# VH-VL binders against f9uss8, part 12

Target 1, 221 residues: f9uss8
Amino acid sequence: MVLTDIEYLLSYLEAHHVPTIKKKRHTYLTYHGLAEHYTYVLKDGIIKNSIILQDGREYNLSYIAKPDVISLLRDEVSRSTDQPFNVRIESEYATFYQVNRVAFWKYVNSTPELQNYVKNYYRKKLSENILRLQRMVMNGKKGAICAFIYSLVDLFGRKVNEGILIDFVVTNDDIAGFCGISSRSSVNRMLKELRTDGVITVKNHKFIIQDVSYLLDQIAN

## First folded at step 4 (VH-VL)

Design ab4 (framework fv_adalimumab_6cr1)
Fold by ESMFold2-Fast, scan of step 4:
Structure ab4 (fold): chain C 221 residues (1-221), chain A 121 residues (1-121), chain B 107 residues (1-107)
Amino acid sequence: as target 1 above (221 residues)
Amino acid sequence: EVQLVESGGGLVQPGRSLRLSCAASGFTFDDYTMHWVRQAPGKGLEWVSAISWEGGSTDYADSVEGRFTISRDNAKNSLYLQMNSLRAEDTAVYYCAKVSDYFEYYYMDVWGQGTLVTVSS
Amino acid sequence: DIQMTQSPSSLSASVGDRVTITCRASQGISNYLAWYQQKPGKAPKLLIYAASTLQSGVPSRFSGSGSGTDFTLTISSLQPEDVATYYCQKYNSVPYTFGQGTKVEIK
């Protein structure tokens, strides 16, 4: 039995007694622009990455719902650089390895398995960002919302009798931030239209996608 | 008219329990996240707890976590706060408040009149 | 936890004066800030949300500005009915913390 690249990383960090930090829901692990000398690795939990736009609004970049490095955008050698994203905890708790950034890159550079992890990490993040850009440049707010809801299937989707359950609470503000929509009220109105049309339903404020084909028809048209 | 009416406050001894109620009218109660906010005599506002529109998520201030339980009954348009292991520092006017937009944990656009809880021996 | 600090804690001004109250978050909260007015013996009333958006029915003499960590509430021409304690509140994340309040009185 051979570990996957992320399982290898987690085992390596645990074997080397890397400290962990545990944070509760809706608190921040770190902030865009905060000077830190750590690389964080999500051990368990769900987080949201975001940045603050020039007009003061928060723009949401991604959810991370499985163990992974939060960001590899900072350089390998400087002891301190600014964090590239706000990181907010979305699950009840999230646990992170706090790895000294210089030490992290030293580990990577000495370990072929970790070098492959980093290579695949950058490829994955580029692919995810291209999909995000497609969502952003779609014509119309409704198409962007439909694309976003569909994008949640891979992270949180479960087949149930009524359709596909998105097993995670997503607020109207989060949707607005992911879709570049300036008004939560606009998001709410469009979600109500989707519910009225039988495209989605909501139970315990989680979406159930009842008409997947409708969502797909709204994507890239 | 949108209204929230709190009840259940009173004098209670330290270590005892008390249950507050909030009766909502004039809006679709089951569409909105609800909050409890308290204010100690002569002090400022302190957020206490929040519950999502269908009751699937609850949040608590650190000062009350493990002692207070927020709940709702959407069929009765009612919000509740079960307060256990009460302490003198829990003495406050307790306000029920609704968020402005559906199931979002945001700013509070409508507030009740408040109900006074006094924890004293 | 993010601290919300208001300044001043109290002020006295004359009718017609321009009054400015500040609110500072210890960490960035974008524009997720609301302002509330609480008159003596009454429940709080929402004045402003999203840092600068005036709630429907609130007089135009009230305005809000700021983003990130530094926010201001301005009353352009103080009226007798504006005697109250004013609170800022963050709502980007739990806890939904209030500032300590600023008491506004007429001298």
Scores: ipSAE 0.000, ipTM 0.472, lowest interface PAE 14.9, mean pLDDT 84

Design ab5 (framework fv_adalimumab_6cr1)
Fold by ESMFold2-Fast, scan of step 4:
Structure ab5 (fold): chain C 221 residues (1-221), chain A 121 residues (1-121), chain B 107 residues (1-107)
Amino acid sequence: as target 1 above (221 residues)
Amino acid sequence: EVQLVESGGGLVQPGRSLRLSCAASGFTFDDYTMHWVRQAPGKGLEWVSAISWEGGSTDYADSVEGRFTISRDNAKNSLYLQMNSLRAEDTAVYYCAKVSDILEYYYMDVWGQGTLVTVSS
Amino acid sequence: DIQMTQSPSSLSASVGDRVTITCRASQGISNYLAWYQQKPGKAPKLLIYAASTLQSGVPSRFSGSGSGTDFTLTISSLQPEDVATYYCQKYNSVPYTFGQGTKVEIK
């Protein structure tokens, strides 16, 4: 069978007995600004990437819920070895391969399939970030929340009788951080409005999207 | 009227076990993350453990991990803390506490009155 | 682990004075900071969450400020009923660590 680029990488790491570390929910794997010589690869679990803004506020960048390299923003020769993001565990546990950064890049540079993976990785991440920024700029605060909830469909969405279940608990703090909203009270108010209007409902702390068309209408085209 | 009432505290010898209970009323218990927080005599507050609304996720302070087990019975509106291998350092008033909002679960907006646990020979 | 340090450990002030206590995190915690008041012989009471949001029913003389690593609790005009120990608590990640407390007394 032909392996995908990430499957090939995972197989390599497993075969070479690369160390793994296991972290509990709501602990940090690494911190923004921490000097480390590692590239982390998610083996299982769900994590959240964030950065600390100059005023100390935390801005959430992404969830990663499938095996993948956590970040490729640092190269093997860069003077800066600082981690670009805070990485927090969101599932009960998450497991990571801890790969020496220089060794990782030597492997990539000697493997054409992984060079293509890296190109596609950067292209995909750049496209995702541009789209996210575009939605935030065009939509205002309520529209940003609607766009964010809709974005969870790809990661956690499951079709159920009532609509689309987002099969993951997302807190008001996380939503505030993803949407650049400074007040969790503002997030809570807007979510209550969406529930009152029948756009979403909450069952067992998880969202069910009942009116997908409403959410799409709030997203900048 | 939200109320939390702790029970099960008392005098216990080092190395023994004790189980604390917290009875909840006045709110939908199974929607909220619950915490145990302790305070040694004359000392500050120390977070001990937390349990998610459904009981599927638990967290512990390093000082108690492997010795204490938090659990809940949503049908009985009750929270528990099983304390094993007790040490003199575990002597404290133990508080039961809940979070404010069903989607926010880190800070404690309602506290019980506490139950005293004394670990002494 | 992130350490939470309060200062001062204790203070004495007169009724009507402005009282300020500080809380410092060893690493950035954004605005995930709560303040609690514990009166002698009582359970703690939530005063402020999200660094600056006043809990319902708490007198307006209490206010919180700060973000990142440095946080302040202010009592604009100290009252006799404010005699208590005050605790900050981070809640951005496990463990949900408390500061060591600041004891506020009246002269």
Scores: ipSAE 0.011, ipTM 0.631, lowest interface PAE 9.1, mean pLDDT 85

Design ab6 (framework fv_adalimumab_6cr1)
Fold by ESMFold2-Fast, scan of step 4:
Order: C-alpha cells, then sequence, then structure tokens
Structure ab6 (fold): chain C 221 residues (1-221), chain A 121 residues (1-121), chain B 107 residues (1-107)
C-alpha cells in the first residue's frame, strides 16, 4: 500500500505557521479517553501508542518514528468520541503540529491528495492490525515476540557487520505490552532463548538481528 | 543463598597488571549479566564494567576502556577483571555485582564484600 | 553521558525525623533508577528499584518516588541503623552511572 503525500501535509502546516508543541521523553501527549479538540501530526521524534486493558495492564499498539498523523479515528464534529489511545514520547523530545480538528478536516476535505492519503492511512492501519492479530493468535508468545522484533526493522533497522541493528532501546516492559505477555520474566526467558539460538545478539541494550529467516519462519509458522 | 566473593586485590605498582576474581554461588551463574563496581577511598561508587551471560557483550566505563578486560568462566561460576596499565586513580575497593534481569542490565541486587586494590610505588 | 546529581551531599537528622534525598538525571531515564544503602565498611545494599519498588526485606520506612529526571528517596522515621551513605543509580543504558552519594548521620 502507498502512503502518499505526508510531505505535502507537512509543507502546508509549516507554510501556514501551525503551532507546534514539544514534549519530553516519557511524558504523555494525550491519554486514552481524554477529550481533545486537536489533531496531532508528528514532526520529529518517536512516540508509542497504547491502551489500558480491563485489568489495568497497558497494551502497546505501535511505535511511530517518522512524520505522520497520530490518529484519524476522531471525526471533525463529534463529541461522542474521545482520544482512542495513549501517546507517550519515547525519544528525548518529540515535536507535534497541534492542528484544530475542524480546520484539519476542512483542509483534508478540500484537498484530493489528502483524501487519498486518508483512504490509504485507514487501509494501512487496518491491514497492519489484522496481520498483527493473525500472527499473535496463531503463533503464541514466541511468535508474537519474533513478529514484534521483526517489525522494528522498518522503524529502526540499519545494516551492520553482525546483522541488522535495531537502533533503539526497547524495554522488556514494552515488549511485554506489545505482545500481550503478562510478565517481564517471560519476555526475558524467551529473549534468552533467541540469543542462545543465535537469532539475535545485544550490544549496548540494542538488538542485532543475526538470523532474519528464523524470525520470518516463526511468524509464518 | 546467593553469594559473591571477590579475591585478587593487593598492592601493585603503577604501570603493572592485576587480575581480580569473583566466585559466585547459590544461583544459575550463566543466566545473569555481571558487573564490576569500584569505590576509591572516601569517594562514591563508580561503575566499571559489565558482561553478558555468555560473555558475548562487554561494556566499560570511559575511565578504564582499553586497559581493563572483563571475562567469565561459566563452568567455574567465576567472573574476572584483568586490569592492565594500572594508575594511582585505579586505587579502590572493587565489588562484584549481579543483576536481577539479565536482558536490560538492570539494577544490581547482590553484591560481594569487595577486594582492595592499591596502586602505589 | 547522563549525569546523576544528588542533593544534599550530606545531612544530619534526629532519630524519628523524616529524611528526603533527591537525585536528578541530566536527561530522562523513565523509572530506571535504583537506590542503594552503604553502611561504613560494608558493601552496598539494594533498597529500591524501578524508582519506587521496595526490595524484599527492606523496612517499609524507606520509599522512593519520581520519574523522568527527578527522583526522591524518603526515610519516614530515621533509625540509628540508617546511618549510611545513599546512592542513586541509573540503569536505562550504559554507563550505569551512580550519583555522588548522600551521607546521612544522626545528630
Amino acid sequence: as target 1 above (221 residues)
Amino acid sequence: EVQLVESGGGLVQPGRSLRLSCAASGFTFDDYTMHWVRQAPGKGLEWVSAISWEGGDTDYADSVEGRFTISRDNAKNSLYLQMNSLRAEDTAVYYCAKVSDFWEYYYMDVWGQGTLVTVSS
Amino acid sequence: DIQMTQSPSSLSASVGDRVTITCRASQGISNYLAWYQQKPGKAPKLLIYAASTLQSGVPSRFSGSGSGTDFTLTISSLQPEDVATYYCQKYNSVPYTFGQGTKVEIK
């Protein structure tokens, strides 16, 4: 699927002097259930989206590490919907365009390129969520961890002599939250198995994927 | 019970070498990241080095990088610190320490009693 | 590298007093902060990890709070056996830097 013209949106927001907001690491831009009158567009930084489960545990949905609209689930006029998830800053700082929600949708509705962006945005998010659900339900905890680690390649991956470096520190708590695993200890045990099998190694708290085929086989299995 | 016992400290002249040992008991040694931490007389704690569970990853404080080498022998439940090109400022009590979660090199939950290294002419 | 600064460097208080020690990181470290107690002539002992979680066997008069850059260790009612130097330590990434220490003495 083609993700089109986010650069066009960013250029428009800058040209019209849309206000930005800057947030520090591990603070929240917004919370699940909070009423907001803004649409946020990530300009720079890394964020994490999550929801709180019925038992109080946090379930992590995605990292966003490239400029994009944070969420398009709220319509331009509805007061019946709140923010769909928490947004936590994961980089030292993150900067967002803070766009009035009505003004955002007015601009989108008047711009054919952005209408296509919105359609592609929803298709991409739906497809990603279906694939995530399919892999996790069918492959169990180990498959979920392998799928999660592989998903980091697109966001943070770069080639190094030893393999693919994931150039971002991911905590055991974050992995547990992405994979629906109840305990850091369970994550730790399974990561140890992957290290022992030569699938991954670790340098300075960052993963290096040594055997990409293994991760893909666990996902497909 | 979990125990760590350091040995190998002593008086050594500047420019010489010394090797410290740490004997571990009461836990599965090869499952845990291990650390060396030092404390100069009358000063605070300074992290020195860490080694992953199988020895594949090592980290060093800038002050010792290139001079000190951390290693382990999992068959003997032992941790080592080879200290080369010793300087007066390396004078300290050296502690061996274990982490509770080996993946992220977490906090140090068990410490040895330390061994004194004095670098002096 | 991230600097860890404790305040105060030393304090004297009476038995039964509430004592607070602060630790500041020069950059955000989330809740990856531990507190250690070191009594004279002894090895450090873990008191608190994950900024606020009390280690098993540690008296309930010890508590920790904070996240990001600012952290506090509190002793709710100082006892004679609490005479020690207290250290904070970051463990989110290498280097695993300690604060300079806060010496706690009884008047």
Scores: ipSAE 0.000, ipTM 0.432, lowest interface PAE 12.6, mean pLDDT 83

Design ab7 (framework fv_adalimumab_6cr1)
Fold by ESMFold2-Fast, scan of step 4:
Structure ab7 (fold): chain C 221 residues (1-221), chain A 121 residues (1-121), chain B 107 residues (1-107)
Amino acid sequence: as target 1 above (221 residues)
Amino acid sequence: EVQLVESGGGLVQPGRSLRLSCAASGFTFDDYTMHWVRQAPGKGLEWVSAISWEGGETDYADSVEGRFTISRDNAKNSLYLQMNSLRAEDTAVYYCAKVSDFWEYYYMDVWGQGTLVTVSS
Amino acid sequence: DIQMTQSPSSLSASVGDRVTITCRASQGISNYLAWYQQKPGKAPKLLIYAASTLQSGVPSRFSGSGSGTDFTLTISSLQPEDVATYYCQKYDSVPYTFGQGTKVEIK
């Protein structure tokens, strides 16, 4: 078939009449630590994954804006297990397939296309985690913010006359949570510096990246 | 300097409608999510509704969903709450409130003085 | 929906006393919790946001702590001007629910 791995997964779930759930903006699909036996697959919408650190701060892990499995970190065998992340809806609505976790892994283990999807999923998530670690540890706070803004290009980037529009409103609290910065006011100060330097501008609460080279120069390779 | 002034409250009979207004000054109104919060006499605070900075997203408490409509006119720096099918339990002081941060949608740093709505025969 | 429960519903303490008010969410809300002070006949005033961050202009005797489901507001040395009802509020997701309030009075 000519279908991508994710397209195959979605067609499989639809053909087998897997139930869906629809959630409204700023509600939670699930919470870190909640016992559950489902694997969720995003069908439509935008979500944010996060965890609560030992000091009580929320650390943001990712936005997911295209159909994908939310997480594959839990084992294939136990009938119930704790969810690894908080999942909050960021779009007006988001729709998910609710797949029994044991059934999901049974399908994967018997289906070459799904095995390929899982291999590619783990490679992608490992790469993202390494880049996230580098962003937080190697680049300093300004470099972390630059790396984060640049990472939004793939998810929300659209070319406009002024540069690259990030077509999604990202709050200073979200940026602080993605970059491990303790204060939204510190984030705001650094964003003002980037605006003053002509690196970014803000139009209707959305970023426009005017100097991509500057962002890349601030990121450790 | 930042001010919110509510108006439109008064006595109204059950089943009727009333429209509240909130006039904003001292800040860029169209940059902020706005909220309505109410408080029944002698009771606690109850969140009622919120509207995004551009007016494209609205949210409501279950108790008012389908009866109340939040709206805004950014050109006039005004927030509105259209209240239909009013009930005795809607009797409360209604506050308009501004979110604290330009990017934040959640907690309220500036509140109006409130306007009393009494739903009674 | 997530329920927000405060305790105690009311308390009376002396000037200079340490006062503690608790707020419990029925499900985890991370640090998305604010505390408000409402004096008789007046609109609420923001005291604390993000569970522990003090709003500009609020006296240092006020502090917040907690995460997830259990949160605390502390007044280290109660003053006469602190007579008020205190409310917690979740803001992780809609609805932006308030606790029922804790009335603080001086003996």
Scores: ipSAE 0.000, ipTM 0.453, lowest interface PAE 14.4, mean pLDDT 83

Design ab8 (framework fv_adalimumab_6cr1)
Fold by ESMFold2-Fast, scan of step 4:
Structure ab8 (fold): chain C 221 residues (1-221), chain A 121 residues (1-121), chain B 107 residues (1-107)
Amino acid sequence: as target 1 above (221 residues)
Amino acid sequence: EVQLVESGGGLVQPGRSLRLSCAASGFTFDDYTMHWVRQAPGKGLEWVSAISWEGGSTDYADSVEGRFTISRDNAKNSLYLQMNSLRAEDTAVYYCAKVSDFWSGYYMDVWGQGTLVTVSS
Amino acid sequence: DIQMTQSPSSLSASVGDRVTITCRASQGISNYLAWYQQKPGKAPKLLIYAASTLQSGVPSRFSGSGSGTDFTLTISSLQPEDVATYYCQKYNSVPYTFGQGTKVEIK
C-alpha cells in the first residue's frame, strides 16, 4: 500500500532499529539552547513546544499529537546544533526515535520521498506560524482564545452528544502561554464568559465546543 | 571481507609525537563514522576519538583533547590519529573501529587487530 | 561526564551456569548501550547494541536488557568459549564511555 511521507519515514526508522527514548508527563525531552546531535521523531504521545523568556515566562508554540519530526530547523552543517525550542511531554508517556542528525540528512539527500517531505514540512510549518502570528496580533485577547480553542479541534476534536469534545486537558497557564496573555485570571474570566454564553462547556477538565460558529466569528481573516 | 588494519605504533619518548594509520577495506568507507579506542596494559577499553563520515565533525575524550587529532582521507580509505605531547599514560594498544549502522549511533561492529604504542624513556 | 560502572569486576562460574553482568550509568542514557566481548590478546567483538538487540552471528544464549540507567548482559548457559572480559559502552553522546569490564572465568 501507498504510505504517507511520515509513514515512510517511520517504517524506515523501525526497520533500521533506530533507538527510542521514552519520557513521562511534564518532563522535558530537550531545552532551547541545548547542544544535541539528534533529530527527534515522535513515535507515540503528545508534546508541547515552547520558548522560555529571560524572566521565566513560557510562550507556547504548538502541540504535536501525531507522529512527526519535532523540528527540522537544525541542519547537518551547523556546528552549534542548538535546540530551537523546549519540548515537554504532555501525555502520560511519549516515545521518540532518536536519530543521528548527520545520518538523517544524508538519508534525506539521497531519498526523493524524504526531500519532498522536507519541502512540504517547511511550507506547512511556515503557514502554521503565519496563522499563529495573525491569531496573536490581529485578534484581541478574547479572539486569540477563541482561535486557539478552535485550533484544538484538528488535534484533539471528537464529536460527542453535546458538541465537539477536545479530548485533552489544556490548563489556563498553557492557554495564557499560547495566546500571549500575562494573567491566568484574565484567561479564566474569558473562559467563564464563553461558558456563560453557551459557546463551550467543561466536563472532566476538557472543553466541549457547543457553538463552533461563534468561535469562527471571533477569528481574524 | 570487511577489514581494518592499524599501523604506526612503536616505542616513543615522552613529549614526542606519533601518527597512527588505519587502512579500511571491504566496505564503503566514506559512509561510516570511525573511532579510535585504546587499552592500556592490563586495563579496560577507553574511547579516544571519533570522526564523522565526511570528516566535518570530530570528538575527543577529555584525556586527549588538544593533544590528539583524528582525521580521514576518504579517497584513500584511511583513518589517522596524530598524537602529540605523548605521556607515559598514553601507553596502550590502539584500535581502529567502524560503526555498525550509521542510523543507530556510535557503537562499533568491526575492529582492527590493534597497534601497540609504548611511551617510555 | 556520565560514569559507567560494571559489576561484578570478575566472576567464576561452571559450564552451563546462567551468568549475569550489570552495567549502571550515572545518568539516563535511554537504550544507547552496547556490550562487547574481548578474549585475551584479541580485539573486542560486538555482542549487543541498543541495549537488547543481538548482533548478527552472536549465539542466542547472549541477551541484553535495560532501562535508562540500569542494564544487564545475560549468558543463559555458559560455554568454555565464553571465557572473556565483557564491556558495556554508552553511545548516546560524547564521551562514548566504556565500563571498566567484567572478567568471566570457568571454575
Scores: ipSAE 0.000, ipTM 0.451, lowest interface PAE 13.0, mean pLDDT 83

Design ab9 (framework fv_adalimumab_6cr1)
Fold by ESMFold2-Fast, scan of step 4:
Formats: C-alpha cells, structure tokens, sequence
Structure ab9 (fold): chain C 221 residues (1-221), chain A 121 residues (1-121), chain B 107 residues (1-107)
C-alpha cells in the first residue's frame, strides 16, 4: 500500500488498538509546564496551541485541523517531560490516540517511513514558526492579519460562489493572539478596512476571501 | 441620533401576506447587518431573520424559512420583511434591530419600538 | 441547534439586593453572549456583550461573567428601575437564539 507518512502512523495505531481519549470544546488536553508520559496524535477534531504570558496575554501558535502528532518536542531520552505549550479543543469534540512516549519513539526508530515523517514534521513546524515570526515582526499589524487570514485557506478553505470560505469561526480574540495585537477592537477596525477594500466579507462569523491577491501583496517578502 | 421606525403591522387573516418596513436614520445604514426579532404577546424574544450590509446574505429562523423574505434598500435606508403564508403562531410585535458592529458583533445595540402583527380569523 | 436556557424564570428581590441570573448554552459559544433588558411595554435594550463587556451608558451595578456554556448576569444592588425581563442571546452563529427570559420584580 502507498500511504502518506501520517496515514502509515494512523494505520499502525489503529491496528495495535492504541487507546483514544475524547475531549470537549474549550477544555485543555494538556497545559504548558505539566509533566506528560504520552505522545498525542489527533485523530479527529480541531485544536489550538498557545502560550500564556506572565502578563496574562495569550499568544496563539497554531491550529491543527488534520490528523497529526500534537508535538514531537519531547523525546524518549529526556527525563523531564514538561509540555511546551497549551492545547485547547476548538471543535465540539476532539479525539486523540494516547501513545506511551517511549513506545512511540521505539516504533519511530525501528520504522524508516516514520523516520521520514518525523523529519518532515520538524521541517513543517520550523517553517510554520518562521511564518509566525514574520507575521508578528516583519509585516506590521495589518500585514500580520492578512498573512494570518491567508494561512487559514489551507486548513479551512472551501471554494464558494462568493470566493474562498474559511469554514471555521475564528474569533477576534484568537486573531489578536495569533498576530500579537493587544485589543479585539484594533483587529475589528483592520477587518473593517479589508471589507471596505473588497478583500474579505463575513457571513455568520466566517470569513469569505474575495481578493486573495490583495492578501498576498500585504505579506512582506 | 440613531433611530429605527417600524411600520406595516396590523390585523391579517391566516394564509395571507403582510409586508413590514423599517426606516433607519442617524447612521450609515449600508455598513450594518440588520435583524428582525419578534415577541409573541406575553412571551419571550425570538430571532427571525438577518440581512448582511450589502444585501447579498440572508439568514432565517427555521420557523419562518421559506415563508418570510428579508430585504433592504440601502438608497432609501429601509429594511423590509415580506411575510407570506401567515399563521396564528406568527402573531407578535416585530422589532427591527441594528448590529453593534458589522464584523464581529451580531448582537443588537439599537432597536425600533416594534410593530404589532395579529394573525387571526 | 444550540439551546439557551435561563434560570430562574422569575425572581422577586428587595431594593439593594444582589441579583444573579444564569444562562446556559447546550454547546460552547465562547464569549459570544449578550444580555438585554426589556422593561414593560418597551423595546429591549443592550446591557452586556462579549459575555462581560458593559455597553456604554449602562450602570456599573450590572456585570456579566462566564465563557463556553455557563454565563451569569449580576445586578450588585437592585434598584426600582431595574424591574424588567432579562434575556441572554447567543451570537456565535445562526440562529441567534435568545433565552426564554428571567422576570425580575421587587418584593
């Protein structure tokens, strides 16, 4: 069978009857700083990774909306198991394979297909972090919002008659947290400018992108 | 100042049609999503319908879907609700309401005084 | 569809009392929750939006709290002019459903 790297992992977890857990919307799978003995693999649902700063502000790092490992920053050798970020459920429910961390890495180390998955995983996460840094530092606040909205196309984008529907409700607080903006009212003002320019519209709190090229032009290069 | 004034209510027999109007003033009408909300005598509030700022998107409560049509005329600063196939259960005071902000906030910050629709034989 | 349930349906309290009204969503709605006050014979008036943000011009004795599924409206010191029916309303997505209302009366 020709399977993608993640499909190979999911097939293994299913075949070996690895336990799953189910979590409800706006509960946390794990918290920053907690010890953890498991590697979690998202089977179904949508989650958000974030860090809460000392001043109480939340920085949002990513949405994960497709089956994937939540984090590979913990390895089988490290005795410290502190979780590097918070994981919150964003869909009505999310289901995870709960894999003993030592067993996970033993399987990876013995399976060439999964070694390639891990390599690609780290490359993907590094690229995502570079894009996040660019959003927050290089593009200014409006450019950061444009880059963020564009990033949602890959995760939630659906073609509709009016343009590209982002088929997920993204709150102004979440946008503020992804873009390092201090208030939802600042986000709201910039979104109003994008609507006035004919770039986006909103139906039922979901974005419809009408001018993709405008968003791309606002991203620094 | 921001003001909404409803009109067109009255007594109507079951199965017939009625059209409500809402005249808006004191704000840039074409920037805001508009709502119709109703309240049966002695009962609670029920959301009926919403229309986007440009008029391209409409939403309806299940109870009125297919019978009611929301529309707007931005040149005249007017909102409409065409009510067809009226039922006794449609008897209510109908309020026109403006959203607080066109983007995020679909809560209603300004309401008209309402117009009574009585559907009775 | 997400159901919005308020409790209690009715309450009587004395002037100066702390009054608490609860609103429960059957599924998570984040902080997309507004509270309205409707006095007898009048149109509703917005009190609170985003679960906890007080609308301009609303007295500071009104406050809101909660997130996800459970929300509370509090009147810290009930005044005679606060006699009204109070409604919560979700606005995360269509339909923009109201709770059934809580009638507040003075003893």
Amino acid sequence: as target 1 above (221 residues)
Amino acid sequence: EVQLVESGGGLVQPGRSLRLSCAASGFTFDDYTMHWVRQAPGKGLEWVSAISWEGGSTDYADSVEGRFTISRDNAKNSLYLQMNSLRAEDTAVYYCAKVSDFWEYYYMDVWGQGTLVTVSS
Amino acid sequence: DIQMTQSPSSLSASVGDRVTITCRASQGISDYLAWYQQKPGKAPKLLIYAASTLQSGVPSRFSGSGSGTDFTLTISSLQPEDVATYYCQKYDSVPYTFGQGTKVEIK
Scores: ipSAE 0.000, ipTM 0.457, lowest interface PAE 12.7, mean pLDDT 84

Design cb1 (framework fv_cofetuzumab)
Fold by ESMFold2-Fast, scan of step 4:
Structure cb1 (fold): chain C 221 residues (1-221), chain A 123 residues (1-123), chain B 111 residues (1-111)
Amino acid sequence: as target 1 above (221 residues)
Amino acid sequence: QVQLVQSGPEVKKPGASVKVSCKASGYTFTEYAVHWVRQAPGKRLEWIGVINAGSGNTYNNQDFKGRVTMTRDTSASTAYMELSRLRSEDTAVYYCARVYEDFWTGYYYMDVWGQGTSVTVSS
Amino acid sequence: EIVLTQSPATLSLSPGERATLSCRASQSVDSYGDSYMHWYQQKPGQAPRLLIYDASNRATGIPARFSGSGSGTDFTLTISSLEPEDFAVYYCQQRSNYPPTFGGGTKLEIK
């Protein structure tokens, strides 16, 4: 099978003059449960996917910092369907293609490259969900935080003199939401412990990972 | 009501040890750090050390190296500071104070203080 | 360690007057965009009371007549119109670096 290239999808959408929408930092593209008839494709920017639990806590699913489809969980035939999660803009601006959902699935059904993209997308999302579930059921909130911090290396990591800089501002609330931890204060306590142990530090409100091997040891199976 | 209540006054001989307690109420004990500060009669405030009430991790002022032990009991919401090998220069009022220390922003200030524990070291 | 120098050591004023208290640090207490300088009030026989945190933020329950300003190495506590209960010793404190350090204090006394 041919490996799907997201660049193919972006080129296709651009060539067909698909409309775009631009949103500013800390606004929402959409909300969990809101009825919608579009499939959104991130063209540029950084976003955070989340749901708000019944008790008001935010449960964070992912950061997306590279072009990708936001979700393919909605069916291809219904004209109106609920959005599966909230999408908040984390960069100064983010730009999205707005693809009519029924039209998107017609493109997929007629295009082998897009069919492969969808297969790879579902495989990737299933894998990510399994890893997220494993993190949630393991006893060890500190291990969950270590796994989360390490996951940021691929998205935002940059080598510096002191270690690996995570070149993105992450809040205690965001970490709590990603790790299933009930309070930002608990996150703050565990981060200070990691700093005392020489594992991480902070510079200009960004992580520096000083001992990447420690993080890996906490998530090794 | 948020408060820190300290143990009563102590009189000790040189070479002895003293253990001061600080009982927290009205807030989640494990979400704050507890700092220990002393003040000799007529002198400035002097920082002794800090304990993270959640993790139990400590950092002590080098001037007290090897003499100060800080602990906490999360079930009792109580922090303890033990000072050993007491000298006459250790005569002071000892205070505990809580600090909310955010990892990213700091907020490194002592917003609630205990009433103080007078420790007198005399022969 | 960072040394904090407060001036004047003693300030004699009457109720209703403006008080200006200075604190100078031996090196910058600015870190990550914030100035980690705090002010406390202490009356005889009592524990210190937080007045101002992070240079300019008034603590909960502190009257509007108290204000803080400054950045880097030079900080000021201002009391716009002295009340009788304001005559006390005032300490600045930094937490930019361990160990946290306190100034020598400014004693505010009735003229």
Scores: ipSAE 0.000, ipTM 0.432, lowest interface PAE 12.9, mean pLDDT 82

